# Miniprotein binders against q9bqp7, part 14

Target 1, 240 residues: q9bqp7
Amino acid sequence: VPQNWFPIFNPERSDKPNASDPSVPLKIPLQRNVIPSVTRVLQQTMTKQQVFLLERWKQRMILELGEDGFKEYTSNVFLQGKRFHEALESILSPQETLKERDENLLKSGYIESVQHILKDVSGVRALESAVQHETLNYIGLLDCVAEYQGKLCVIDWKTSEKPKPFIQSTFDNPLQVVAYMGAMNHDTNYSFQVQCGLIVVAYKDGSPAHPHFMDAELCSQYWTKWLLRLEEYTEKKKNQ
Key: E = the ipSAE of ESMFold2; O = the ipSAE of OpenDDE; V2 = 0.75 times the mean of E and O plus 0.25 times the DockQ between their complexes.

## First folded at step 8 (miniprotein)

Design z46
Fold by ESMFold2-Fast, scan of step 8:
Structure z46 (fold): chain B 240 residues (1-240), chain A 81 residues (1-81)
Amino acid sequence: as target 1 above (240 residues)
Amino acid sequence: SKMEVYIWFEGDSPEELLKAILRLVEKALKLGAKVYIYVEDGEVLIFIEGVPEEVRKRLAEEAKKLAEELGLKVEIEIEKS
């Protein structure tokens, strides 16, 4: 159990929209700060299993592609993921007009993969938006907050390639989601409460994406694990 | 820290990979181990926790024998206590 526990949910907030909520999705820019990001905390506190799998994957890829090929491959995976997120933001944002470039992104296998999930997504409240937990002192940039099958969720979009997926963040995806959720629930820039998470894994070949829904109870369980990772990060920083 | 064994199998035959998983996991569970399995196309990673160093060494040797018998590639890492 974490030494200093803090609740994920805010009793002063509702998950229902109110009259003062904007109809346009929020997009608060992430400001560079000395306050650690969710991704930095997770990267600096990786588990033994994560370190082993990441190193095994790296060794295998370098053996197959060479060092320069590995750099090109990882850059390409990053770029494909970035473009997938850009395409999803465009699809889910009523404020954007599709351009020829954006339309080409919408034709990707990843976008085909998520079509059945997108049909169940509505009531978008935030897209590519910054969150900050003022009490616990961390920041993040979440992908999406929207209703999935009628439930308000923090939604995290992931890409996966078969047979060799980028495994770097795989094990921490639930922690990332709940970290964003807890921050948003206590961030003064937002007025609503999120109690559920959704991790959507999209596939390059267009195979149906895998939705991993996290109810309030599961989010609370992962929140405790996130608090432990944050505590570990804080202690490591004090000793450097 | 926890004493851990990491076992990686690779091969072109899904049938032989499945045989390796079933035989090794069954042995590990009978020895009271906690087992985590990661499976991706053509590859299996097995993490074993909760057993003494001598038991982990025996599981590592079993993995090597299974790989040889089933024509799989294997890599093993054992953490000392």
Scores: ipSAE 0.006, ipTM 0.346, lowest interface PAE 9.5, mean pLDDT 79

Design z47
Fold by ESMFold2-Fast, scan of step 8:
Structure z47 (fold): chain B 240 residues (1-240), chain A 81 residues (1-81)
Amino acid sequence: as target 1 above (240 residues)
Amino acid sequence: SKMEVYIWFEGEDPEELLKAILRLVEKALKLGAKVYIYVEGDEVLIFIEGVPEEVRKRLAEEAKKLAEELGLKVEIEIEKS
């Protein structure tokens, strides 16, 4: 068990909206500082198995595409993911002035892939918003907090390319979601409680996205694993 | 000193992959090792933890024999724990 256990949920908070809630989704900017991000903690505490798998995938891709081709491929994957997140933020933001949106951004296969999920998303409370766990001292930038099928969730949007499958750290994705959840639940910039998570894997070819719903019990289980990763990160940093 | 062993199998036949996994895991467990298995499509990574160098060599030889017998590709990485 983690040495410095801390609860994921805040018993002082409710998941129901209150009169003090803003009329528009929160978008708190992420400030760069010495406090580690969720992504950095996870990257710096990958298991030897995860590192081996990632390096093996990299070697295979370089053999197939060449070193320059691999760099271009990874840059394109990054850009596609960024554009997908930008398109989703635009779609879910009620305050964006309706200029005719970039048709190329909105007509991507990834956006087609998530249409059936978006029909079940409402009550958006935060978009591309910074969270900080003041007690455990980590930060993050979450994608979205909204109701999915009536349940308030931290939602994380992921992309997948079917023509050239690559390693996806699905177990780290749940850790990322609960890390954001725990931070938000204890961040004074937010007033509500999130108890559920949702990981949505969108496909480049427009095939229906796969939603991976995480109830409160599952979030609690992954939270314990996140605390262990955070502890490992902290110990590595102390021993430098 | 204890060493960690990473054994990577690749193949298109799920039955052959399963045979390799079962035989290697059985041998590792009989040698007192802890075993972790990760499956990604047609690739299988078997991580074997906390084994002496003698046991590592024996498991590496077994993995190579199984790959040859079952028509699989295999890679082996060794790291000190």
Scores: ipSAE 0.012, ipTM 0.408, lowest interface PAE 8.5, mean pLDDT 79

Design z48
Fold by ESMFold2-Fast, scan of step 8:
Structure z48 (fold): chain B 240 residues (1-240), chain A 81 residues (1-81)
Amino acid sequence: as target 1 above (240 residues)
Amino acid sequence: SKMEVYIWFEGDSPEALLKAILRLVEKALKLGAKVYIYVEGDEVLIFIEGVPEEVRKRLAEEAKKLAEELGLKVEIEIEKS
C-alpha cells in the first residue's frame, strides 16, 4: 500500500481529439536532470527474484557464448531494438516531408511480426516523446501514443527472441507503461487523457507479435505497484 | 530465519508444468509461505518466500519428486534472506 497515493487518470482531460490539438504527433525532447527516469527507478528497485533471474540469464549466456560473445550478443540485441523503434517511428509518422526511408530498416522480421498490430493503430498523438510527472518528480521517454482498435493507448514496442503470450512474463513492462501514462496525464505539455496501455512483443523470426492490452482497471492496478516502486526508490536515495 | 526457495521446472508439456505449479503452490500456501510464479515459454520459475529453514528441504524434495513423476527437468536454489 503506497503512503503517498496520487491518481493515474486526470478527470479534467478527455481522450477525444479537438481542434486545438497538434496536427502532427508530438515529440517533446527528453531533458536529462537529477530527476529519475522510469527505467532508473525500476532498475534500482528490482526485487531479489528479478535480480536472480537477470544474473542467471547472464551466466547461462556467458556459459554458452563466452564473455566476448555475450557482449556482442547484448550489443546486437540493443541495436536491433533501437532500429525497430526507429522503423516504427518512421512508419507511424504521417508527415509529407519524410526523410528517405532506409528499406533495410523496414524489412526486418520484427516489422513483419507487427504488421497485423499496425493495421489496428491510428490517430497517432505522440512518438518518442518525453513525459514528466511534475508532482511525483519522475521523467520518461514513451514510444508511442495512438489509438489501438479505437482506444487511445500508451504503446510500448518490445523485441523478443522467445514467445511472450502472457502479460505475467513481461516483468516491469506494465509498470513502465502506466508510469508513462500517469506522467503524460499530468504533464502540461499534453492536453489529452490516456487510460489504456498496450505492450507489443515482436519476434525476430517474423512470427505474429503478441499484443498485451491493458484496460483502465488493469492500468490502475499496475499504477499502485509503480507508486510502491517509486517510494522504494525515494527511500533508498534517503539512505545514501 | 527467513529463506527464499527458487524452483525451476522445464518441459514441453503445458499440462505437466501446470500440475507441478499447482501441487507445489498448494503445499507452500498451507505452510503460510508467499509464492511468485514466472512463466517463460517452456520454463517455470517458482519463488517461495517466508519459508522456515526446517521446511525448505521438504519443498525441495517435493519439487524433485514432482519433476520425476511429471517428466520435467528441475533445478533448485536456496537463499537466506
Scores: ipSAE 0.011, ipTM 0.337, lowest interface PAE 9.2, mean pLDDT 80

Design z49
Fold by ESMFold2-Fast, scan of step 8:
Structure z49 (fold): chain B 240 residues (1-240), chain A 81 residues (1-81)
Amino acid sequence: as target 1 above (240 residues)
Amino acid sequence: SKMEVYIWFEGDSPEALLKAILRLVEKAFKLGAKVYIYVEGDEVLIFIEGVPEEVRKRLAELAKKLAEELGLKVEIEIEKS
């Protein structure tokens, strides 16, 4: 799929706020179907280096924790990530009341880690919302679309532990963000244009989160790489 | 046969990790190999692509020597490409 035939940005859409935009953030539910998700495409097209890194991390953790300990650890990491995303959705949603918020979710080290970032986030347009690229036939569930320091961004929240970091390919995080961006820019459920991305890495110990801002040019560069991964996925599916 | 070499270093000294990276990269480039480096906190993975068996052995031996010299932990894995 040539990048020039499937641009990341939609020339029919404005990057400026519209008076007709909903005051409540959009939350379109993800529908399960045969169309591949962004995460599935990325998982099925990992490089040999990425596969090696994951297997090495897994083997090292099993050596340290035992098989049962490893299962417990990975389940706990999954739960922590899920709770972090739920807490962020609650914090950023204007419809949540104080008494409906789980105080335990709001007191995690990860939430403390992102406080500095959250002060610069406003104008939330979408939260935990499904996107579909109608022409390229892929789907995704994005975390957040909001203004970060005055620029409308697809925002992806990530968690990281220290001193025992979970190694996931950080090289795929920009691809995930631009895949969501391109899908949303061409999804009839949305009317606005997003041209920037933000990856926020939060830390369990409460250390300040690291924001990785992606401008329009960088997003376009990663979009080309995402299209190659999507093409690779499609070809692999034909050959099985 | 061409081989792929994966060299992992771990240590709490950024200076030691940097020295290990630079010496391995220099050796690999001198031998005409392609190198990929991944850094995560106190860990470094160096992937060296498409090297002959003789080159692979020399790179593995250098990695072990550097780990001992610089006080780093090292793991080496080799795959036939």
Scores: ipSAE 0.006, ipTM 0.322, lowest interface PAE 9.9, mean pLDDT 79

Design z5
Fold by ESMFold2-Fast, scan of step 8:
Structure z5 (fold): chain B 240 residues (1-240), chain A 81 residues (1-81)
Amino acid sequence: as target 1 above (240 residues)
Amino acid sequence: SKMEVYIWFEGDSPEELLKAILRLLEKAFKLGAKVYIYVEGDEVLIFIEGVPEEVRKRLAEEAKKLAEELGLKVEIEIEKS
């Protein structure tokens, strides 16, 4: 069992959500600085095995699509993800002036894919908001903090061309979610405590999105793995 | 119609996971199947794109054999494409 001494949950914060929800979700801008982001830490601490397998997958895709085709494919995937996140931020913002835009966005397969999940989402506290772990010195930009089926969650929206029915198929996404959660719980810009995570994988063809709910125990398990990745990143940084 | 096949390997040995992946890829190549690999820590998801039933059965059998030989856990799911 690894000796991890930094908690994911902040003992100074309530385990219950604030009864008075703000009418406007928080949106703290991400500041450029030398402090590493969650995604950088994860990208720079992949195992040699992970790097080898991802590179082999990339090589096979290039063989199938050509180098320009692969670039077009990856650029299109990125653009689709960006548009999906912008659409969700618009939908979850309590602004009447965005209704016409919302109507157009509902024609997207990805947005149709998440409709059944959105029915269970309420009490939005933060959207596209920066988090910083003040003690462990890492930053991130989380998608959403809201109640899912009555539980306050860090919610991460993902697009996928391939089905992701199990949490293990979502790569480092569980680590990303708990890293954001730990940061928010220790960030002075926020006053509430988040104990749950939710990864939502949406599909282009509109087939039902797969929700991967992470309770407090599961979050604690992935937090331990995140701390190991963060430690590995710090050690590699010292040796470069 | 062709089916999608998902194979998950789980184990605490990166070396044994790599052996399983490479041997399964070799088998898939010989059978003409397209394979995509996703890695998450000590877990590996292998996605096999729409394949005939006979190819699917042979790859599933190989995955089970490899898991038993290398002391790995394996889960296989079949989904209609």
Scores: ipSAE 0.000, ipTM 0.221, lowest interface PAE 11.6, mean pLDDT 76

Design z50
Fold by ESMFold2-Fast, scan of step 8:
Structure z50 (fold): chain B 240 residues (1-240), chain A 81 residues (1-81)
Amino acid sequence: as target 1 above (240 residues)
Amino acid sequence: SKMEVYIWFEGDSPEELYKAILRLLEKAFKLGAKVYIWVEGDEVYIFIEGVPEEVRKRLAEEAKKLAEELGLKVEIEIEKS
């Protein structure tokens, strides 16, 4: 139980669309400052289990590829992820941006992988947009806020070379999603409430992506874990 | 003192990996240890905390025996906490 508990949902907000909501998805730029990002908090508070898993993965890859091969592989994975996110933003953005689309961005196995998920995505409210929790003092850059099967979700797009059919396999991804959700629900730049999350794991070979839907109850459970990670980060920073 | 035990299994058969997990969990739970499991395709990572020092050798031996019997790769790391 966190010492400084704060609710994930804002009782003064509605998840229903209203006339004041923009017709174009919001894209608020992330401004660098001393306030920690969700990613930084999670990176600085990894459990011994998470550190072990990352170290084992790194050792395995270096043994298979060599040090130079590992650097090349890591750079390629980063670039593939970046291009996947750019392609999704382009696909989900207004029709006007279609004129400037790079054809190569739209023809990846990852994009093929998510086609069946995209059919259920509509009512896009935000894309690559900054969120800030003024009370809890953290910031983030979320991928997407849209309706998935009729429910407004914070959607996080992930690439994977290995199957991840269970949410327990998504390594801090649920914490990332709920951290963005809690920030957005209390950020004055947004007027609506998000109560659900969706983690979409796309595969390089084009096999169907795995959607991991998080209802309000599950989001609340992960929110408590996120608050503990944030508390740990704050305590560690005081000692540095 | 209590120890932390990290166990990594790798193999081609999900059935054999799950057999290793179940048998190891049986031992860990009887010892009152906290167990965390991560599955990544053909790899299983198991983190066990709160293991008494006198028990760490038995868990390591069990993991090695299971890997040999089930044709799995295994690596074990022990950290004194």
Scores: ipSAE 0.011, ipTM 0.342, lowest interface PAE 9.6, mean pLDDT 78

Design z51
Fold by ESMFold2-Fast, scan of step 8:
Structure z51 (fold): chain B 240 residues (1-240), chain A 81 residues (1-81)
Amino acid sequence: as target 1 above (240 residues)
Amino acid sequence: SKMEVYIWFEGDSPEELFKAIMRLVEKAWKLGAKVFIYVEGDEVYIFIEGVPEEVRKRLAEEAKKLAEELGLKVEIEIEKS
């Protein structure tokens, strides 16, 4: 058990909307700070298994594509992911300026993949929004907070290219989601409570996306693991 | 913790992948091993630790046999003591 254990849920908050909640989704900008981000904490505390898989994958890809081909491949994967997130933000928060965006972003295989999930998403409360846990001293930028099948969730959108997946980001996805959840639940910029998570894996070929729903109990289990990673990060930082 | 055995399975049948995982994990647990399993699509990654070198070799042999019996692709790496 973590020495600095702290609850993920805030007993003073409700998951029900109240009259003071904004009618438009929140989009709080991420501000530069010395406080570590969720992604930095996770990258600095990767397990030996994660490091091994990442190194094996890199060596395999470099042998297959060459160093320049590997750089191009990883750059394209990153760009596709960025475009997918931009398209989702546009879809979930349609505004005059967003409707002027490249229509090709809205017609990708990844967007076709996620259509059946989007039909179950409503009540969007936050999009591309910054969260900060003032007590535990970490920050993050979450993708989306919305109701999925009637339950308020932190939603994280992921892209996957079969048959050559980029492994680095898959193992820590649940930890990332609960880290954002715990931060939001204790961030004074927000007034509501989130108790569920959703990881949506979209596919380049348009095959149906896989939703991985995390109920409150599962979120609590991953929260304990996140606190251990955060403790490990803090101890490493003290020694640097 | 030290990574001692790495096993990768790939196959189109979720049922056959499940059988391979369960039989290998059961054998490892009976030998006192600690097992980590990650699943990504039609690929399974298994990491085993807490076993001596001779047990690592037996687990590797079992993984090869299971892959052959169940029609799976397999990759294995063992760390030497």
Scores: ipSAE 0.013, ipTM 0.418, lowest interface PAE 8.5, mean pLDDT 80

Design z52 (at its last look DockQ between E and O 0.04; V2 from the best seeds 0.00; counts 0 for: pae E 12.1 > 1.5, placed apart)
Fold by ESMFold2-Fast, scan of step 8:
Structure z52 (fold): chain B 240 residues (1-240), chain A 81 residues (1-81)
Amino acid sequence: as target 1 above (240 residues)
Amino acid sequence: SKMEVYIWFEGDSPEELYKAIMRLLEKAYKLGAKVWIYVEGDEVFIFIEGVPEEVRKRLAEEAKKLAEELGLKVEIEIEKS
């Protein structure tokens, strides 16, 4: 059976809230095993175009900063991203008080950047939570599942130094979001159905974040592309 | 024989970048070429799948012309497939 026949949405699940749904956001721990993660699949199946762009960016950065400066820069970007995610989890967790939050995390330009998005986020159902697609055999750790402007979304928080005003600017981020969505919709640890995605690109200088909303139709289109990447990964692994 | 064409535009104006994308896409579509586009801030990457040499020349010329007219930087890489 071709993987492109597998549905992203689960017909046995409702998109409406159930009385049995947990009152606190879920946080299922990620279990390490031989099952590939979404990020592993995407990294191992980069397109020629993505490789070209990555190498070009790397060459330019090394030319500007030197090899040692480039290493320092990338380490700093990673640390800032980690702190941004930690701050968002803290802000969106209903059980945390102001005294329990690290005030330094809450003062970053990235947090200022997302304020207008956060005003439209409510009904948080999952935070930093593991998903597994039992049938397609992949796992992932999603950032957030919450209502954005009244629609239940898988939300992915990104940091960027360059403006990303178009969804096409976000590389494989749409594929990552739909991969998490499809996994969650078929994971027995979750009872609800997600049909929408949201990629939020935050900026260090506090400039307004760019939200990239993905409706059910767009999610279905990216799901087909994700299935092709997953198939490519499986074929490469089989031939090693 | 077929050629793969990589076209990269850079500029400070999203509007001028968008014009370059649309005009190049229209020409590629008219010539029957399959195109992939990626946008990253002030940069645009366009990949055109295996095209005959005559189509390659026409698309490369159009890209250079658009860059000059719209005040963009352009780089073109060609790979024989």
Scores: ipSAE 0.014, ipTM 0.467, lowest interface PAE 6.3, mean pLDDT 81
Fold by OpenDDE base, look of step 9:
Structure z52 (fold): chain B 240 residues (1-240), chain A 81 residues (1-81)
Amino acid sequence: as target 1 above (240 residues)
Amino acid sequence: SKMEVYIWFEGDSPEELYKAIMRLLEKAYKLGAKVWIYVEGDEVFIFIEGVPEEVRKRLAEEAKKLAEELGLKVEIEIEKS
């Protein structure tokens, strides 16, 4: 049980989405502060199992590609992910704010992969927007807040070369999503709250993306795990 | 859950990898240990929990012997208490 319990949902915020269709998605800039990011917390609190698996994978990839080849591969994966997020931001942004859509950004297997998911996405409230949990002292940059099949969600877009049909296969992604939810629900820059999460795994080959919907109950379960990770991070930093 | 023994095997023969898994499982079972197995192509990851410190070294030695016998690559990490 976390020592520093904090609720994921804010009882002071009404569950009723203010019926005003947000005309423009929020985009709050990330402030560079001494506050740890969600990603940093997760990376610094990986289990020995996760570390062991990743190191073995890395060694194999270096053996196959060489050191320079592995660096190039890693850079390309990062670039592809970045381009995918930029393309999604462009797609989900209101037409009036559409900077010249680089048509080249839209021509990817990842974009093809998510087309069936995008059909069920509406009511975009935030895109690439910073969240801060003032009490728990962490920050993050969330990809999207929108309605998925009529439910308001924090949506996290992931790229993969391998199928991830189960939420368990998404590693710490569920923790990331609930961390963003909890922060947003208590961030004064937002007037609404979210009760659901969605992880979308997009595939390079254009195969249909896997949506992993997280209801309020599942979000609450992962929130407890997130709090434990945050406590572990805090403890490690005090001992350094 | 805090794992105590981390084993990696690599080999071109699924049969030999299977033999290695089964032999380690048998040993872990006799010890009342919990075992997690992940198979990724020609790689097998075995994580063992619930093993006293004195037994961890013996399991590591056994894994090395199995790898040698079966012609597998092996890497092992043991958590120190």
Scores: ipSAE 0.264, ipTM 0.746, lowest interface PAE 1.4, mean pLDDT 88
Fold by ESMFold2, look of step 9:
Structure z52 (fold): chain B 240 residues (1-240), chain A 81 residues (1-81)
Amino acid sequence: as target 1 above (240 residues)
Amino acid sequence: SKMEVYIWFEGDSPEELYKAIMRLLEKAYKLGAKVWIYVEGDEVFIFIEGVPEEVRKRLAEEAKKLAEELGLKVEIEIEKS
C-alpha cells in the first residue's frame, strides 16, 4: 500500500482532442538533472526473482554464444530497438517526411510488424517527448501520444526477437506507461491529459504486432503499483 | 494453427515460482515456441507464442498441475495467433 498516494489524472484538464490541436507533435527536450527516470526506478526496484532469472538467462546465453557472442547479440538488439524508435518517430512526424529519410530505417521487420497498428493511429500529440512529475519527482521520455482507434493514448513501442529466448519484464511495461501518463498529466509543458495506454510489441520477422490496450481503470490499477515502486526506490536512496 | 498461451503464476515463494518457470521453458523449448517471461514481485507472467494447436491443452494442463503442486495461483488464457 503506498503511503503517499497521488492521483494519476488531473480533473482540470481535457482528455479529448479539439479543433485547436497543434499540427506539429510536441517534443519536449529531456533535461539532465538529479531526479530519477522511470526506467531507473524500475531497474533499481527489480525483485530478487527478476535479478536471479536475468542472471541465469545471461549464463545460458553466454554458454551458447560465448562472452563475445553475447556482447554482440545484446549490442545488436539495442541497435535494432534504437533504429525502430527512430523510424517510428520519422513515420509519425510529417514534418520529417518532407526531409530525405534514411531508407534503411524503413526496411525493418519491426516496421512491417506495426503497419496494421499504425493504420489505427491518428492525432499525434507528442513524439519522443520528456515528461516530469514535479510533485512525485521523477522524469521520463515517452515514445508517443496519439489516438488509437479513437482513444487518446500514451503509446509505448517494444521489440521482440526470435530465436533466442530471453527474460524481460512486460509487467514493468504497464508501469512505464502509467508513470509517463501520470507525469504528463501533471507537467506544465502539456495542456491536455491522457487516460488510456497502449503497449505495442513488434516482431523482428514482421509478424503482426500485438497491441495491449489499457483503459482508465486498468491504468489506475497499475498506477498504484507504480507508486509502490517509486516509494521503494525513494526509501533505498535515503538509506545510501 | 499457431496459438498464443498466457500463463500467470502468483505465490509467495521465489523457489516455487522459479521451478514453474523452468518447467514451462523446457516445454516451450521442445515445441520450438517463443517464450517471454516477466517477473514482478510475487507474480510471474509467461507468454508463449507459436504453440501448435494440438498441444495447447497439454501445455495448459501442465501449468495447472505445476501450480497445484507448487502451491501457486494460476490463470491461463489461450488465443489464436
Scores: ipSAE 0.000, ipTM 0.131, lowest interface PAE 12.1, mean pLDDT 77
ESMFold2 (binder alone), look of step 9: mean pLDDT 82; pTM 0.800

Design z53
Fold by ESMFold2-Fast, scan of step 8:
Structure z53 (fold): chain B 240 residues (1-240), chain A 81 residues (1-81)
Amino acid sequence: as target 1 above (240 residues)
Amino acid sequence: SKMEVYIWFEGDSPEELLKAILRLLEKAWKLGAKVYLFVEGDEVYIYIEGVPEEVRKRLAEEAKKLAEELGLKVEIEIEKS
């Protein structure tokens, strides 16, 4: 158990819908400061095994593509992911008016991949919105909070060139989702309670995306692991 | 096709973890696979490089069997090279 354990769900928050629930999704800008981000904590606390696997992949790609080719490849992957997130934010925003260039983004293979998932998404509450855990002192930028098949979820959109049918193969993504969830549940900028997560892995070739749903029990299990990573980050920062 | 296989065991007993490692290594060696080990506390990570699909299935089955016999947690990740 983490030394500074804290609950993921807020007992003071209702799970019932409020009559005055806003119809416009929240988009709170991320304010960067000395407080670490979820992404930073996870990157700085990778296990030696995770570092080993990443280094092996990197060396393999460099051997195949060359140093410059590897940089171009990784930049392209990053850009594709960024555009995918921008397209989803546009699609899910009720106030968005699509521009001609946005229309081209909507025709990508990744967007085709998620169409069947989007049919089950409604009641969007937040898009590309900052969260801060006021007690545990970390921040993050979540992709989406919406109802998936009737359940309010923190939804994380991922792009992949490889099939990921197992939730275990989504790396630290479950930790990222529950970290955002715990922060949002204790962030005074938000009034609702989120108890579920959803990781959606979209494919470049338009093959159907794989949804990885996380119920409240699974979220609680990953939350404990996230707290251990946060504790490790804090300890490493003190030792450096 | 050739595949990369990542297997990791987790459990409370260093003795049981060592037994799992040694028995899986013996199986991999008999099947001609290249194996790399990484140990961190009560976690053991095993990377197996460039194995045919048939060899991968046999090693994955052996890992699951060992985990059940020795009361360990096992995770298996497969990547096509």
Scores: ipSAE 0.000, ipTM 0.191, lowest interface PAE 12.9, mean pLDDT 78

